# Ledger of designs, part 26: VH-VL binders against Probable DNA replication complex GINS protein PSF1 (gins1)

Target 1, 191 residues: Probable DNA replication complex GINS protein PSF1 (gins1), of Dictyostelium discoideum (Social amoeba) (q54hr6)
Amino acid sequence: MFTKTAIELIKELRGTDSIPHYNDTSIKATIDEMIALYEDLIKTITEHKEQKKEPFYLQHAITFHNSINRDKRCILAYLNERLNRIKEYRWSSGQSLLPDQLKERLSQNEIQFFSEYDKILTEYNSKVGLDLTIDPQPPKELYIEVRVIKELGEVVLNSGCTVNLNLNTTHFLKRSDITNLVKNGSLEHII
Short names: E, the ipSAE of ESMFold2; O, the ipSAE of OpenDDE; V2, 0.75 times the mean of E and O plus 0.25 times the DockQ between their complexes.

## First folded at step 11 (VH-VL; framework fv_namilumab)

Design p7 (from f5 with light chain S30G; at its last look DockQ between E and O 0.39; V2 from the best seeds 0.70)
Fold by ESMFold2, look of step 12:
Structure p7 (fold): chain C 191 residues (1-191), chain A 123 residues (1-123), chain B 107 residues (1-107)
Amino acid sequence: as target 1 above (191 residues)
Amino acid sequence: QVQLVQSGAEVKKPGASVKVSCKAFGYTFTGYYMHWVRQAPGQGLEWVGWIYPNSGGTKYAQKFQGRVTMTRDTSISTAYMELSRLRSDDTAVYYCARQADSYRSSGFYFDYWGQGTMVTVSS
Amino acid sequence: DIQMTQSPSSVSASVGDRVTIACRASQSIGNYLNWYQQRPGKAPQLLIYAASSLQSGVPSRFSGSGSGTDFTLTINSLQPEDFATYYCQQYYSYPYTFGGGTKLEIK
């Protein structure tokens, strides 16, 4: 049945409180299924356009389309949950270093993500004059990554901390502190 | 209740091989790394390696590479460590130990240990 | 290999005493360090992980500190059950290595 491998990716994560090995094999198998379904979808649409219209062909096309979307959503949910666990690990460990065993579980892109996330957190700590991982918890409030579009220099946040928002620099800041700056175009939210 | 039960003591001559088993109870065997740690009589602890039962993947300390083989049988929740070309300095108690880890606590540690298997190598 | 050096090799102390055991890594390991207790004839038992985090069920008289290369285990107000051998262990880099142990004896 369609989407079985993709659903098994999600089940792998639900079955553990750890970060399991990146399942490259199942991701590739799911992508291969999506490609095959896409080819079948195109054949169905082409045959419908080339021949007399029939509602049965539309039902097949909808089935293929929905299966492709489910596979896509499962892969994205899998990858996003893994990234959330990597972020949580950075907070709980307080370390810029990954132990060898954890590195072996991560994809190269995930290792790069940890490095960039570590850089953001380290930069934020130095700019606010404190170490947010002293009590190893993620912040309860939504933080977003922003790029400085207009030179702002030193800015005092609602918390009383001062940050340097120099042109083209990237920062990980509390959304509530910078809502007006994003709204007026001084900062750009990085997706 | 989580429990690790190891095979009984072994006496071997130099050059022989030994295979120690570790049967897991009370948890999902394939979800946790299984480590082997040894301790020579009156001495400290030495890490031998691990197996991840889900994939069968292994990692060995370099000094044992080429002499140790770790395997598992997931149908009976049992891990094995085989050490070949035994010599007198391999005399030790061999422990299996389950690794606990969580991304929320960041710890990687051995939370449950087998009772140990004494392997004696003597001529 | 990351060498873990414990000191002292043994300590004699009385019930109620405070004992401090040192562990030094040959290179920085962040806070990726565990402390284990081993009573005679038994397998080791985890006390502390991540240098300072107390395992569930371990008495609060145990504490750990340090990061990088220098770590300590402190036992406040020793109890009779604390007379055992203590090992530090790093889990940053393969091979995982243990300190040589510190035997804590009744004086």
Scores: ipSAE 0.737, ipTM 0.902, lowest interface PAE 0.8, mean pLDDT 87
Fold by OpenDDE, look of step 12:
Formats: C-alpha cells, sequence, structure tokens
Structure p7 (fold): chain C 191 residues (1-191), chain A 123 residues (1-123), chain B 107 residues (1-107)
C-alpha cells in the first residue's frame, strides 16, 4: 500500500539507459505520502501515550515509521542515481555544455549540480594541464604509442602531419592529435 | 532489427491536413524519442519536432507550432504527425527517425529512419 | 537558431580519393554534432555522432572531427557506395538544424 509511487519511481529510472525527465510529480507524491504518514504516526503516539507499548499501536508506529524511511530511501536513491548519471555524462561527453534536450530533463538543482561539477572538473583539468575526459589514465607524456585497430589509411592529423594508419601498425603520435581516433576506437593505446 | 515503416504518399489541397504514420518494429517503442524530419524536393533536411511516446510529450520547431501535432499509439507502436493548413511549401518527404540516447554517450542521434512519406500539396 | 553551414555544397571525386567535408556552426555547440549520409531516393543514415564517434556498422573510412564551431567529416578511400549527399546536424539547441548538405559526385 505504501511506497508504491516511490518504488515506481526507481523502476522508471532503472528501466532506461538514459537520463529521463525528472519526475517531479512522483517525487511530490512520495513526499506527500511521507508527510501524511508522519502526521498519522504523531497523532497515534500522542493520543495513545499510555498504550504505546501495546502490540497494536507499536506495530502501527513501526509500520508507518518504516514506510516513511522506505520512501526516503527511494527518493534519495533516485536522486543519487540521477546525479551519478549526470556526472557520467559530463565525463563521457567531455563537454561543459548541456544540450537543450538534456537540460529540459533535469531539475534546476540538477542543472546547477552539473554546472558546479563541470567547474570542478574544468578547474582540475586546467591545474594538471590535461583533459581527463579523454583518457582516464594520467598521461605521462605528450606522445603515446598507439596501435591501429581500424584501417584508416592516410590521415592528416590536427597538427597537419600526415600518417598512414594501417591496420595493426604501431605509431608514436602526439596525444592531442589522436584523441578522437582513440575515442572512436580506431586506435588503441599501447602500454 | 529495428525498422520504421511509414504510411504511403499523400496528395493534398492547400488548406487541408495530412496525417502521416510511422510504425516501429524491433524495439521498445516507448523508450525512444521519435523525431520527424522533412525534406523538400531537391532541398536539405528540416527538423519538425519530436514526441516521447512514453509520456506523449512533444517538442515542435517554432516554424510548425500551431500547425503540427504529433501523437502516438503505444498499443501498436505507431507515431503520427499531423500537419494542418497545408501550403505548397509543405510539399516534402517526411521522415520519422528514432533517437538513440544514453548517459554513457553524449549522442542524441537518429540511428534509424523510416522510408519517408511524400506529401504533395497542390491546387 | 543555430545555423549550420556546410562546405562545399558539392564535390566531385573518384573512387579511392580522400574527401573532406566541413560544417560550421553559427555558435559553439561543443561536440553535439551528427553526420548523416543520404543516398539518392533513400532516407538518411547515421555515420557519426557526437562529432567523432563512428556509428556501429559504418566503415572505418568515415571519420569525424572537430568541436565548438568547426567540424569535419573525412572519407578515406572513397567507395562507389559513398557517392551521396552528406548532412551535419546539431542537437545542442532547439530547433535542431541541419547543414545545407554536401553532394559527393563521381568525377
Amino acid sequence: as target 1 above (191 residues)
Amino acid sequence: QVQLVQSGAEVKKPGASVKVSCKAFGYTFTGYYMHWVRQAPGQGLEWVGWIYPNSGGTKYAQKFQGRVTMTRDTSISTAYMELSRLRSDDTAVYYCARQADSYRSSGFYFDYWGQGTMVTVSS
Amino acid sequence: DIQMTQSPSSVSASVGDRVTIACRASQSIGNYLNWYQQRPGKAPQLLIYAASSLQSGVPSRFSGSGSGTDFTLTINSLQPEDFATYYCQQYYSYPYTFGGGTKLEIK
């Protein structure tokens, strides 16, 4: 009977590999349920102070208390998962910009969170002199050895250098020149 | 095997309305945004809008607001685009396109397209 | 609205050639750009998403690069089936907008 909305909220999120629209309606409904349960709980314990240890009232109180906590846990889980996906998006996209379609799915707080998270990440990248969203491993050198996983043939790099990236060949290239090629799986970093 | 199958060609008079359908196969219809894009003969692509089948929510390009209505029937995995008050410049091939979406990628892209529906508006 | 400008509008090339198509956005769109290929009489097909990510099933001879306002689609070693019209598309801001297209023709 209780926490149905909250459970559905979690199911909705788990059922998708995207960031769905923030479900304000279900959040509000869950909060309203929590408030109602709390009010009833308080009423019960205040009106039956002398009977608070009787099994009936004790079970009532326990049930309502647990239901409230369940709702709370569901909401927090929902919010936490959404924030994690937002963080993951920031890393995967490598962008400080949110597209409109994603923005419209986020709550204002989530948009603010993204902004703040972006600032932190950008600042850190600046401090260390690299973009961590490109390679999760800390770069030790400006040039890296890579293996061609996909045949690309002759490629003109951002630096203007032309290189033949034939399948299974290895190359020592500037990291900044091959970022996209590594990202799209054309090149593999050789350790 | 994802497939989008659209309704057949339409010929309409100016001022009339046209409703094009797009039936989705091979995936969970409600889980993906469905976009509509049109292409006038010999011209480029123009975004019309999208519908999210699960909620029925829509977003239209301002150019079409007030004239376009996107709907869906989830029971038959079919999206509809209705364009009213048709003009000659509405003559185009209309495409439905599924949008892929993942938080693990930054891509909002149209990975599958219908075969297109030619809508001709002529007096 | 964000205007997407493709260049050139048309290009003639031969099988085996390398072709580069440019797409410029009127404002920064990060990497929120897709590339589509449209063969004559057919619906568009996705080639590249997020500016540089190759769609599954698309030949590796296709590659995308760029960020911000300037983007490039490169086709290495053109194949007969590559002669088509190519479109860039931004999804950073509504309305989604396409470039004017680049028609790749046989020389």
Scores: ipSAE 0.858, ipTM 0.961, lowest interface PAE 0.5, mean pLDDT 92
ESMFold2, look of step 11: ipSAE 0.721; ipTM 0.896
ESMFold2 (binder alone), look of step 11: mean pLDDT 93; pTM 0.939
OpenDDE, look of step 11: ipSAE 0.848; ipTM 0.960
ESMFold2 (binder alone), look of step 12: mean pLDDT 92; pTM 0.935

Design p8 (from f5 with heavy chain S55R, light chain S28D; at its last look DockQ between E and O 0.41; V2 from the best seeds 0.65)
Fold by OpenDDE, look of step 11:
Formats: structure tokens, sequence, C-alpha cells
Structure p8 (fold): chain C 191 residues (1-191), chain A 123 residues (1-123), chain B 107 residues (1-107)
């Protein structure tokens, strides 16, 4: 019945682990429904002044009112979730640039949001001298001691530094440079 | 397990059209972009375009604009690529490839590929 | 269009060797780069995504590094099954483009 489009909008988003295309069509349709419901609500209240307290009219008014609010909540939930995913993307990617395919999925407002969010995060990272996007959890230490458990030889790290990672050698390296090597099982963190 | 199975080899004359199919197994077909990539004999890989099966949206490389049409049949989890006005330089192995992406991983990558369909254009 | 240049175009190596393949983008593509392996007569297979993330099931001897314009695929200890052609691919902008490929041959 009512709010079907709005509900489907949310379901679409919840059904994927990506950022789908902004659904302008469903948003517009939902807004149009809200407008129509509001007109019905006003009509119900205005044209039946003598029976305004009758259960029949009250029930209709309540139904319209609740439906409008449901639509509103659905739209806001949709928008909020999308923004959250955009923020999460910024953190997970660590990148200030959006690929074209992602940009085309976003509304203009969302693109602007990303840009502003990126600026804030980039500025903060610069100010504190850290890249907070490297680890999902705040690291307790910027540098960690690791043992090489797989022979890698000379390796150029993300920082541009070159290090010889020979088997069974121990190194004190920046966490951000060796995260992938630890994940791959090439390095072992020494506690 | 995820598997993409493509239609068999095609031999066409210049000016003709070819339609290659790619049937998807083992995942929700509508939830992933399907890309098409071709490879001429002894050459590298060339991106043709993608289709998003859920809504049917498409994106084509400019080089193929006006000649390529990507479609899908969601009922049978099958993507199609049709290339018209074929010429000799269209001779290639055509691959369908599933794109995976997540806002948590930030990568758009082709994690599964079809076996390829050889399309030969000769007079 | 973004041009992807791989070097070398071919390389000969022996089992156990360390091999490094370079890929350069004509412009900044951040970390929006994938690496694929293609064996003769087979479809490409994903090795690395997002420049440095190892695809599930891929041996740890494969690693990717780089950001911006310069990227590197490294194979630490070559195995017999690693002799193939490798491609880098950018997905920063349309059209998606691949490097010319690097053929890894047995010495």
Amino acid sequence: as target 1 above (191 residues)
Amino acid sequence: QVQLVQSGAEVKKPGASVKVSCKAFGYTFTGYYMHWVRQAPGQGLEWVGWIYPNRGGTKYAQKFQGRVTMTRDTSISTAYMELSRLRSDDTAVYYCARQADSYRSSGFYFDYWGQGTMVTVSS
Amino acid sequence: DIQMTQSPSSVSASVGDRVTIACRASQDISNYLNWYQQRPGKAPQLLIYAASSLQSGVPSRFSGSGSGTDFTLTINSLQPEDFATYYCQQYYSYPYTFGGGTKLEIK
C-alpha cells in the first residue's frame, strides 16, 4: 500500500555490500507520494470539521500522517546509510580520489560530501602526522618489531624506504609499511 | 562455486553481427557488474564495457559506442554482448568477467572470468 | 585515456628467482590498479587488487606495491606454474585500460 517505494529503496541498499547508484527515481516517487498523502490529510481535516473527532475520520488522518512520516524516515535512512558508506569508503580506501564508476553512482551532493569529508580527514592526518586510514584500529605504536618468516630479500616499502627482509631477521618498521606483509604471513609481529 | 560459462566460438563475415552469451552460476547475478574484455590473437586485453544486471545500465568504451550492445536476462542469469558491423580487427577472444566491489574493500576487480569466446571475422 | 605501460615486455627467469614487474600509469590513479595472471589458452586470473591487496587463494609469494603512477608486482620465489603473462589494469577512469603485458618465460 503506502510507502512501498520507500521500503524498496531501503531494501535495495541493504541488499548490497557496495554503494549502488543513487536512486533518484524512487526518491522522487516517494516525495510525490508524501505530497499526495499530505493533500489527503489536509482534505480530511478541513472538509470534515463537524466530524473531526469521529473515529472514521481520525483513523484516516492518522493513517495519512503515519504514512508520510514513514516515507520521511525511509528517505532519511537511505540517505544516511549512503553517506555512511561513502565515509567508510574514504577510510577503507585511504584515497582522496574517486574512481569514475563510483562517482557516477553518487549524487552531486554526495560527491561534494565526499570532497569535504576528504579534506577534513586529510587535514587532520597532516596535522597529527599520521595516516589514520592505514589500520582499522588505532595503533598503539607507530613502529613495531617484526621477524621475517619468509625470505623476501630487498623490498621497497610504501614509504619508499628499502629494507632487506631476510629470513629470521628482526626489524623495527613502521606499521603502515608492513601491514600487508604481516597479513600475507611474510612477517611476524614480535610482542 | 562461482562460474561463468560463455557460448561457443563464432565465425562471421565483415559487416555481420555477433552475440556472445555469458551464463552466471553460483552467485546472485543481479548483484554484480558484468564486464566484457576482449583479446586479439597474440595481443593484450581490451576493455569493452559493463552492464549492471539489476537495472540494465551499461557503460561502453568510446571505441565501441554505436556498435556494441550489452543486455541481460535475469531469469536465466545470462549476460549478452552483441557487436555489430564486424570487421577483421574485431577478431578476438571475448571474455565476460564479474566485477566485485565493496565500500569496505575499495577495490573494483574482476574476480571471475568466463572461459572466453573466440570470434573470428573473415571474408 | 590512461595509458598503462608495463616493463619489461618479457623476462626470463628460473624457478626460485625473484621477479619484479613494473607498471606505470600516464596519470595519477591512486591505488586503483589490479594485477592479473594469464596462462596460455586460459582466461586471466586476478592476483592483486587495489594495488597491494592479495586476492584470496593467491600464493603469498605474489605481492603488489605502489600508488599514484608507479606500481610493482613482485614474485618472491618463482614456481613452475608462475610462468605466464601478467597484466596490470587501472579502474580509476573510463575506459578501463590494461598494460601491454609482461611475459614471464623460463630461462
Scores: ipSAE 0.850, ipTM 0.960, lowest interface PAE 0.5, mean pLDDT 92
Fold by ESMFold2, look of step 11:
Structure p8 (fold): chain C 191 residues (1-191), chain A 123 residues (1-123), chain B 107 residues (1-107)
Amino acid sequence: as target 1 above (191 residues)
Amino acid sequence: QVQLVQSGAEVKKPGASVKVSCKAFGYTFTGYYMHWVRQAPGQGLEWVGWIYPNRGGTKYAQKFQGRVTMTRDTSISTAYMELSRLRSDDTAVYYCARQADSYRSSGFYFDYWGQGTMVTVSS
Amino acid sequence: DIQMTQSPSSVSASVGDRVTIACRASQDISNYLNWYQQRPGKAPQLLIYAASSLQSGVPSRFSGSGSGTDFTLTINSLQPEDFATYYCQQYYSYPYTFGGGTKLEIK
């Protein structure tokens, strides 16, 4: 009855829509099981060289090998899924900071991973012309009234809507859809 | 239907202790942080701390460290907050509140609250 | 401790008005801020999490904005049921702290 501890790691993740506390105890227990299985396998292989081959030996060796591999796959799946959730958290927040409660849930290696991941994203953003001091604040109001200053014609907005922006016409549009057009001077916020 | 039901009002003398209970219904009790928040009459909200029922870990605001103890009984899905060496300024309504979070939303917030337990400390 | 300062402490407004409530943190808290509504005699209820995200079931006339230290809750087309006290709350760092509250009075 190998691999039960490793399977419980996976069940823990699948049972929540959160990043649960890093289960150091179950990971160590699974690794200890793998070490014990490996030691037993090596001992069996060494002793088999001094005895006739028997199907019982082969069956034991295969069982140990499969159990070790399953434990390995479970641990890797557990760790990889946690890393994916950490990356998604960074993207959804848009921020370089971890709140205290989430930080307490992560292993030290996972905290270091977040820090390195954040550094890579921050460097990439600076190289593509994003200034981190630019205010990422959401628009003050959902919709604003704008006047077209530069003839744009038919435009597909970020929301997927199509609008006809003829010179000197006025429109009541979602601020998030037209922020770039207001900032570049093509549209003017009326009031 | 998620619901948090708290114990009834209590009147205590200065120096005594009080233990408030919060029974959870309609969800997996061990899977969510439980917070305690208090509100003095006519005043704002003040965070006391949390317990994570799975392992029983706790975190307390420094103001209450040494006077508050949070526990739980997972067999009856109930959280407890005990406050000792009561003072008159501990008079407040004490709420339990469940924390929701999702790695996709990045939000940590109190989505369900108990009805509150009034604790009055007077001589 | 992170001090959360709300203004105004109270406001009177008419049905249909637009109301803005401000909240300032004593240090950068990123977007780790919630807004709660508390009706008289009731427990608080979540309106906004992560500074600007509207909780499911909350009317779209509520909106939140801000990041860092300055945050705003806006109520458009004020309704009679919006009579309540509003609290901001940071969850960046322990201890979690609330603003002092803004009491919204509707005739």
Scores: ipSAE 0.617, ipTM 0.859, lowest interface PAE 1.6, mean pLDDT 85
ESMFold2 (binder alone), look of step 11: mean pLDDT 92; pTM 0.936

## First folded at step 12 (VH-VL; framework fv_namilumab)

Design q0 (from g1 with light chain S30G; at its last look DockQ between E and O 0.36; V2 from the best seeds 0.69)
Fold by OpenDDE, look of step 12:
Structure q0 (fold): chain C 191 residues (1-191), chain A 123 residues (1-123), chain B 107 residues (1-107)
Amino acid sequence: as target 1 above (191 residues)
Amino acid sequence: QVQLVQSGAEVKKPGASVKVSCKAFGYTFTGYYMHWVRQAPGQGLEWVGWIYPNSGGTKYAQKFQGRVTMTRDTSISTAYMELSRLRSDDTAVYYCARQADSYRSSGFYFDYWGQGTMVTVSS
Amino acid sequence: DIQMTQSPSSVSASVGDRVTIACRASQSIGNYLNWYQQRPGKAPQLLIYAASYLQSGVPSRFSGSGSGTDFTLTINSLQPEDFATYYCQQYYSYPYTFGGGTKLEIK
């Protein structure tokens, strides 16, 4: 009976491959339940101090204690999963900007988290002179050898250079010119 | 498999209201935002707003606020767009479009569209 | 509101040609841009999302590039079915806005 709200909260998140609206209502409801359970638990322990070993009261205490802990675990799991998705979004998008629709789905704390996470990542990228969102492997050179895994034909790169990216051909190109092509799976690194 | 089917063409007088329906097939209706986009004859596309069917939450372009109402019936996987106080410049094809997104990408895109509903406003 | 400007408004080309369509945002929108194709009398169809990702089922001759304010849709080796109107669309900020469209006509 207890922890129903918290369980549904987890199910809601697990049932989608996006970042859904932060469910403040269910979070608050779960916290309220925890508080209520705790108060009841304390009351029981206090009023029946001499009977604490009796099975009835012992079971009551155990049940309420476990329910509180389950609620706590559910909330923490919910929050942790959301933060992980936000982090992954930052990496996948490669952007410091959040679209309005995503911002409206996040709590204020999550928006702040994103900003701080973005700052850390941006500063690190700047410090090392890399963009880690392009390739999870540390780049060793400015130019990289890539293989075309999707036929693109003639492509004008950011540098203005034109290159024929035919299927299964290999090219030695500037990393900055092929960022999007690597990210969208058109090109792959040759290790 | 995914398909959006809209209601038929409408002819209305200025000042009247029109309600267009969009029935969704082949996916969980409540799990995706439904957008409405219109296109005047020979013109480009114009975003009207969205509804999130699970909650019924809506977002309208400011241009249409106070005149547009988006609703849904989850039991029949149908979204509705009602536009009131119609004017001649409301004459357009109105499309419903499903929005998909994932935290694994930065994409918020309209991957499926209805066939469109022509709304003609004339005296 | 973010203004999306497409260029050219129309272009004539032949089958087999390479065509490039530009889309410019009035402010930076990162990579939050989609490209749609609309054939005459039909609803728009998604081609590219997040500026450069090809939608499933879309031919590889279509590609998108750009970030910030300048974006490009490229069609390599035009096919007969590619003659249509193309729209860019930003989803960075409300209201969502579309470019004016680029009509690709057969020469």
Scores: ipSAE 0.857, ipTM 0.962, lowest interface PAE 0.5, mean pLDDT 92
Fold by ESMFold2, look of step 12:
Structure q0 (fold): chain C 191 residues (1-191), chain A 123 residues (1-123), chain B 107 residues (1-107)
Amino acid sequence: as target 1 above (191 residues)
Amino acid sequence: QVQLVQSGAEVKKPGASVKVSCKAFGYTFTGYYMHWVRQAPGQGLEWVGWIYPNSGGTKYAQKFQGRVTMTRDTSISTAYMELSRLRSDDTAVYYCARQADSYRSSGFYFDYWGQGTMVTVSS
Amino acid sequence: DIQMTQSPSSVSASVGDRVTIACRASQSIGNYLNWYQQRPGKAPQLLIYAASYLQSGVPSRFSGSGSGTDFTLTINSLQPEDFATYYCQQYYSYPYTFGGGTKLEIK
């Protein structure tokens, strides 16, 4: 009967193929249950330390301890599975951006996690793309912000667009269009 | 088996309200966002908003904010869209559409649509 | 609001032709773009999601490409059932917006 709310968190997540709204209310309720169980355990031990009926009170203490641990494991499993789904979404979408609807479903910490995970993945891809000793990286449909270091004037990109790349101006361009310009130092990637 | 069945056509005068229903069959109604999209005669598609039937939470395009109310009755798997203070330019077919999404695919898309409800506003 | 601009507004083509429809977003939307087909008198139907992924049951003659701001829908070897109106739709940012549509007509 204890841990009902924690079990329902897991069941909610396992019952869907999406990333559901972060269930803050059920997490808080489970934490409140854990705190209440811990406080009851401490009161029981403190009130009966001199008059302990060892087998009876030990059994109650073990029951409370196991319930607290189960609540903890359920919360951690819930949070970890959500993080795994956020990571898999980053891979399946291939995008550094979260659509508004998904962002609304995530906690603030989960949004921050996505941002940090994206930075790690983006840096890895950039490092592999800058190191030509193994093989060239396939072209990517990624936009990067660049600053013009050498005056280039009007340039026609691989996509057919024309841009004015004047000295010290900044532009948001497809990486695939300007890879050689970044490599030769005409453009500087801004992070 | 998944099906969305909408209420019948409506004719209204300017300033009135209309309430369109969308009954869902063949899936767990509370597990999917329900969107409303309208199409004026001979024109393109325009997103009105969504309701999440589980929570009753809504999101409306700002153009409709203050005039549209989306509700649902989970006991009969039915979503509703009410549009008030009708104008002649609200004349359109109104569709309900179920959103599919999965963390294993990047798509957020409308996989099932109702048949549409024609709302005509004329004086 | 993100504006979605489709071109052309209308195309006349014959069975067996290849047709390309363009869609441009007013800002980068990544690959968060869907393509819908609407036959006369019917509700729209999904063809492609996430710019390039074909929905189950959609013929392989349909393909999508693009990322960021510029997207295309290509129909290889048109069939009689392909004469319809096609819409792109972004789902990156509220409000969700559709392109103006491209009507594909028989010559």
Scores: ipSAE 0.729, ipTM 0.899, lowest interface PAE 0.8, mean pLDDT 85
ESMFold2 (binder alone), look of step 12: mean pLDDT 93; pTM 0.944

Design q1 (from q0 with light chain A50E; at its last look DockQ between E and O 0.40; V2 from the best seeds 0.68)
Fold by OpenDDE, look of step 12:
Order: C-alpha cells, then structure tokens, then sequence
Structure q1 (fold): chain C 191 residues (1-191), chain A 123 residues (1-123), chain B 107 residues (1-107)
C-alpha cells in the first residue's frame, strides 16, 4: 500500500524522546512515490478524459490523489515535529550553540533554522533585557522571595553578596542573582 | 534499575585484538547511545567513541579510527568494543557508559557506567 | 579538539570543608559540561550535567556553575565518601574530552 514509508517515518519520530537523525532516505523515497503517483494520475486523467466518471478511473484518481496528499501530510508532520523539537531544545538548553552530536542529526535546513530561531530569541531577550529561557514568566519584581529546597550553605551571588542558603529557609533576593539557582531547582519562588 | 555489566579482564600481546562486551539491563537498549571511555592506569578519562544501538551507527575519536570497531547485538542488549593492533599504551580500563538523550532536557551526559574492563597489553 | 583544564590537579581537605574545583575549556562550550566523580577502584559517576544541574540521587552539597569557558564544581561540606577524583567533560564538539581530573584527598 502507498504511504507506507511516510507512515514509518512518522512512527520513527514519535517513538523517541529525542531528535533522531534526519531520515533523508525515507524523505526521498516518499517524494519519489509522490512523483510517481502524480505522473500516473496525470497520465490516467489525460488518456481517459471521456471515461473520467467511470468508477474504475474515478477510484484510481481518488486513490492516487489521496495517497499523494497523505504523503505530503506525513512529510510536513515529520518536518514540523522536528522543528518543534529543535525549538524546544533551544529553550531548554538556553544555548545558542549546537553540540556536534545534535548537529549531525539535523539537516542543513534544520541547522539553519536553529540559527535563525536562535537569533530571533537572542534579539528578543536583548530587547526585553531578560533571558526567557531561564524564566518564561515575565518578571514583575526586581527582588523575589524564594525558599531553599536544596541545601547550598554559604553562596556568593553574582552581585558579590554572600548569603546562607540553608534548607527550608526563605530569602528575599535579586532575581538576577538567583535565576540559575531557581532553574536548577535549588531555590523555589514563593508566589 | 539500569545496569551495565562488562566482560572480564583481558591480557593481550601487542598486535592482538581485544573485544570487550557491555550488557545493558533495566532499559530499552536501542534507545540510548552507548559510549566507550577508557582510563589508563593512574591517568584520566579518554573518550573512545559511541554506538547508537538502534541503527548501529558509530562515531569514533580520530585517535582510534581504523583500530576500533563498535558493534551491538540488540537481541541480547549487548554492546561490543573491539580494539585491534593493540599497543602497550592501550593498557587501560575500558568503560561503557549510557548517554542520556532528550530534546526536553538538552544534556548529553553519561548517567550510567559499566564496572569497567581492564585490558592489559604486554609482551 | 577542545582542551579541558582542571585546577587544581589535587587538593587536600578535611571533612566539613568547602572545596571548589575549576574547569576551563579552550573555547566556549556553552553549558555543555558534565562533572563526574570517580572513587578509587570504581567507575565514574555523574554528578552534574549541563554545568549546573544536579543528577538525581546526588547529594545537594554538590553544585555546579559556569558557562562558556569557565566552570566550577563546589562541594559545600565534604563527607568521607567525597574523597575521590573529579572530572569535567565537554560534549560540545567531537571528540568529547575530559579534564585532567582533580584528586580530592583527605588532609
């Protein structure tokens, strides 16, 4: 049956919680199938114009047309999901750099996409004066109250201030000093 | 629980080959990259390469290119590292290590290690 | 290749002490750095991933910080089981490389 390769392509992606290697082979095979189906469809329509309403030719045309569209949808779904994972990676990592191992899994277009997406995000962060990858919520206050959920002891903050972050203690600290500690789960924002 | 169990110690002559195995338990073997890292006696850690068990794809450090071959048997969740043309400086403990991998958590880290396999190369 | 330089190569400390280990990359690696602990005769164990995230099961006395080229592993209050060798490791580029290690010895 048609679209088998395309369906497997989707299954492959959905079966993993990672960004797997871009499957160029299956993409190419799917595209080739689409082209072949289209050529056959056009040939059928052209050669049998007078019989186009006959069930045989009508069903043929419908089947091929639908198969092509299914292939298209699968490829687009595949690509879209990959891009979404790449975007999510950018947010989760907070980095403008791609490690080689991830880079080698991406298509050239996806690498370019990452770069462009990174630029957009970096620019936006710069404009708002924040790193949204640390805290996706807009800050309302310069200082925030936090609870220590991991014992850290005496810590020197980015500002140069020293604070004792003992377990279950609460502190009123500058957001910029503790963003990393909140991100890594050492501190909890008290709302 | 995740466990990596490696084969026993090996003693080889220079020029020989050694094949170390690493059997994985407690997780889907094919879903995680398996790395090999070695450590010469009294020295630091050195990355050898990785294999992705699902595809069999491999990546080797250039230093070992042409001498190392990583394979896997998915039916028994076992990874293999074969090092050929052994030299005295290949004497080391060889570790297999599982790599964590998720697009939701961007880290590529070795979260589980085998117990190590000592490979001694001596004339 | 990215060279990872750890300092110091060895450090002597006592139980209860605060210890800081530095790791420097020859080029920027973002936060693509992990810290491992290796006890004598044992395999390495993951402590910190992505420079600052504590691995599950690892005591909270361990913490990591840094980005770009300079990274730090901190042990707030040394315990007897913490006397081991510590390695930083980058996975930004191939080949993956480790620091030379820092041996933490009992004073």
Amino acid sequence: as target 1 above (191 residues)
Amino acid sequence: QVQLVQSGAEVKKPGASVKVSCKAFGYTFTGYYMHWVRQAPGQGLEWVGWIYPNSGGTKYAQKFQGRVTMTRDTSISTAYMELSRLRSDDTAVYYCARQADSYRSSGFYFDYWGQGTMVTVSS
Amino acid sequence: DIQMTQSPSSVSASVGDRVTIACRASQSIGNYLNWYQQRPGKAPQLLIYEASYLQSGVPSRFSGSGSGTDFTLTINSLQPEDFATYYCQQYYSYPYTFGGGTKLEIK
Scores: ipSAE 0.841, ipTM 0.957, lowest interface PAE 0.5, mean pLDDT 92
Fold by ESMFold2, look of step 12:
Structure q1 (fold): chain C 191 residues (1-191), chain A 123 residues (1-123), chain B 107 residues (1-107)
Amino acid sequence: as target 1 above (191 residues)
Amino acid sequence: QVQLVQSGAEVKKPGASVKVSCKAFGYTFTGYYMHWVRQAPGQGLEWVGWIYPNSGGTKYAQKFQGRVTMTRDTSISTAYMELSRLRSDDTAVYYCARQADSYRSSGFYFDYWGQGTMVTVSS
Amino acid sequence: DIQMTQSPSSVSASVGDRVTIACRASQSIGNYLNWYQQRPGKAPQLLIYEASYLQSGVPSRFSGSGSGTDFTLTINSLQPEDFATYYCQQYYSYPYTFGGGTKLEIK
């Protein structure tokens, strides 16, 4: 009965590999549910103080509390995952610009978040000199098959994984982890 | 096996309306934007607009605003484009095209196209 | 509207030649550009997305480059099946716009 709207919010996000439209309606409905549950919880507690050992009363209060917490967790998970996807998009595109279609899908707070995140990344890249080279490493979750052209031995990828790249061996790796190695000729993309 | 199959060629008089259909196969119809692009004979490509089948939301190029209506029927995985008050310069092949996008790969592109529907407007 | 200008409008070349097609945007579009190939009588097909990434199944003789306003499509070692018209397309801002096309004719 409770938390259905919040769970559907999470399912919407899990069901797509894109950034869907910000679901303002379901967020508001879930918050309204939390408020109503909280008011019912307080009413239950204050009207039955001397009956607090009764199993029915306690079970009702626990149910309301757990439902409020589930709604809260679902909303936070939804918002956090959307922010993570916005950050990944900034990395993969390498652009300070949002295309119109994506911008329409975001809330105003999310657009502001992108702008602020972009400023932080631009300042950081300037200080470390990464943007002085035109060839950024987009974090694309695309795996590609590569052949090792130059002996590299044991390499720690940007993802934190360790792989052994011996000459003339083939590997199936995330493009984002090895883009520079392919471009400098150490690895060759096998199509 | 993604496939987009469009309705057959149409001949119309100026001032009439035409409705072109695009039936989708091999993927979740409601999860992808569907675009309409036209091409006059011997000319280039022109974007008409898109529909998002999940919500039914649309976006139209200003040139077609007020004359184009895009709809869909999710029960048969079919998108429609209706163009009214036809003129001779609306003579073109009309394509539907599916948009792929992912936050992990930032490209927004038309990965599958219908075969095209010729619409001829002549008096 | 963002105008996309393609050059040249047509090219005549021999099998094995290297062909370069240019596309210029009237304002910066970042890397939000696709290239499509259209064979005569057929629907367009995606060739390159995000200015430089090859679509699955596209031969490695095709490459794209550029960012901002200036973009190029290069075909190394032209093949007979490459006879087609090529279009660039921006997806940064509505309305989405295509270049005028470049018709590639094999001598």
Scores: ipSAE 0.710, ipTM 0.894, lowest interface PAE 1.0, mean pLDDT 86
ESMFold2 (binder alone), look of step 12: mean pLDDT 92; pTM 0.929

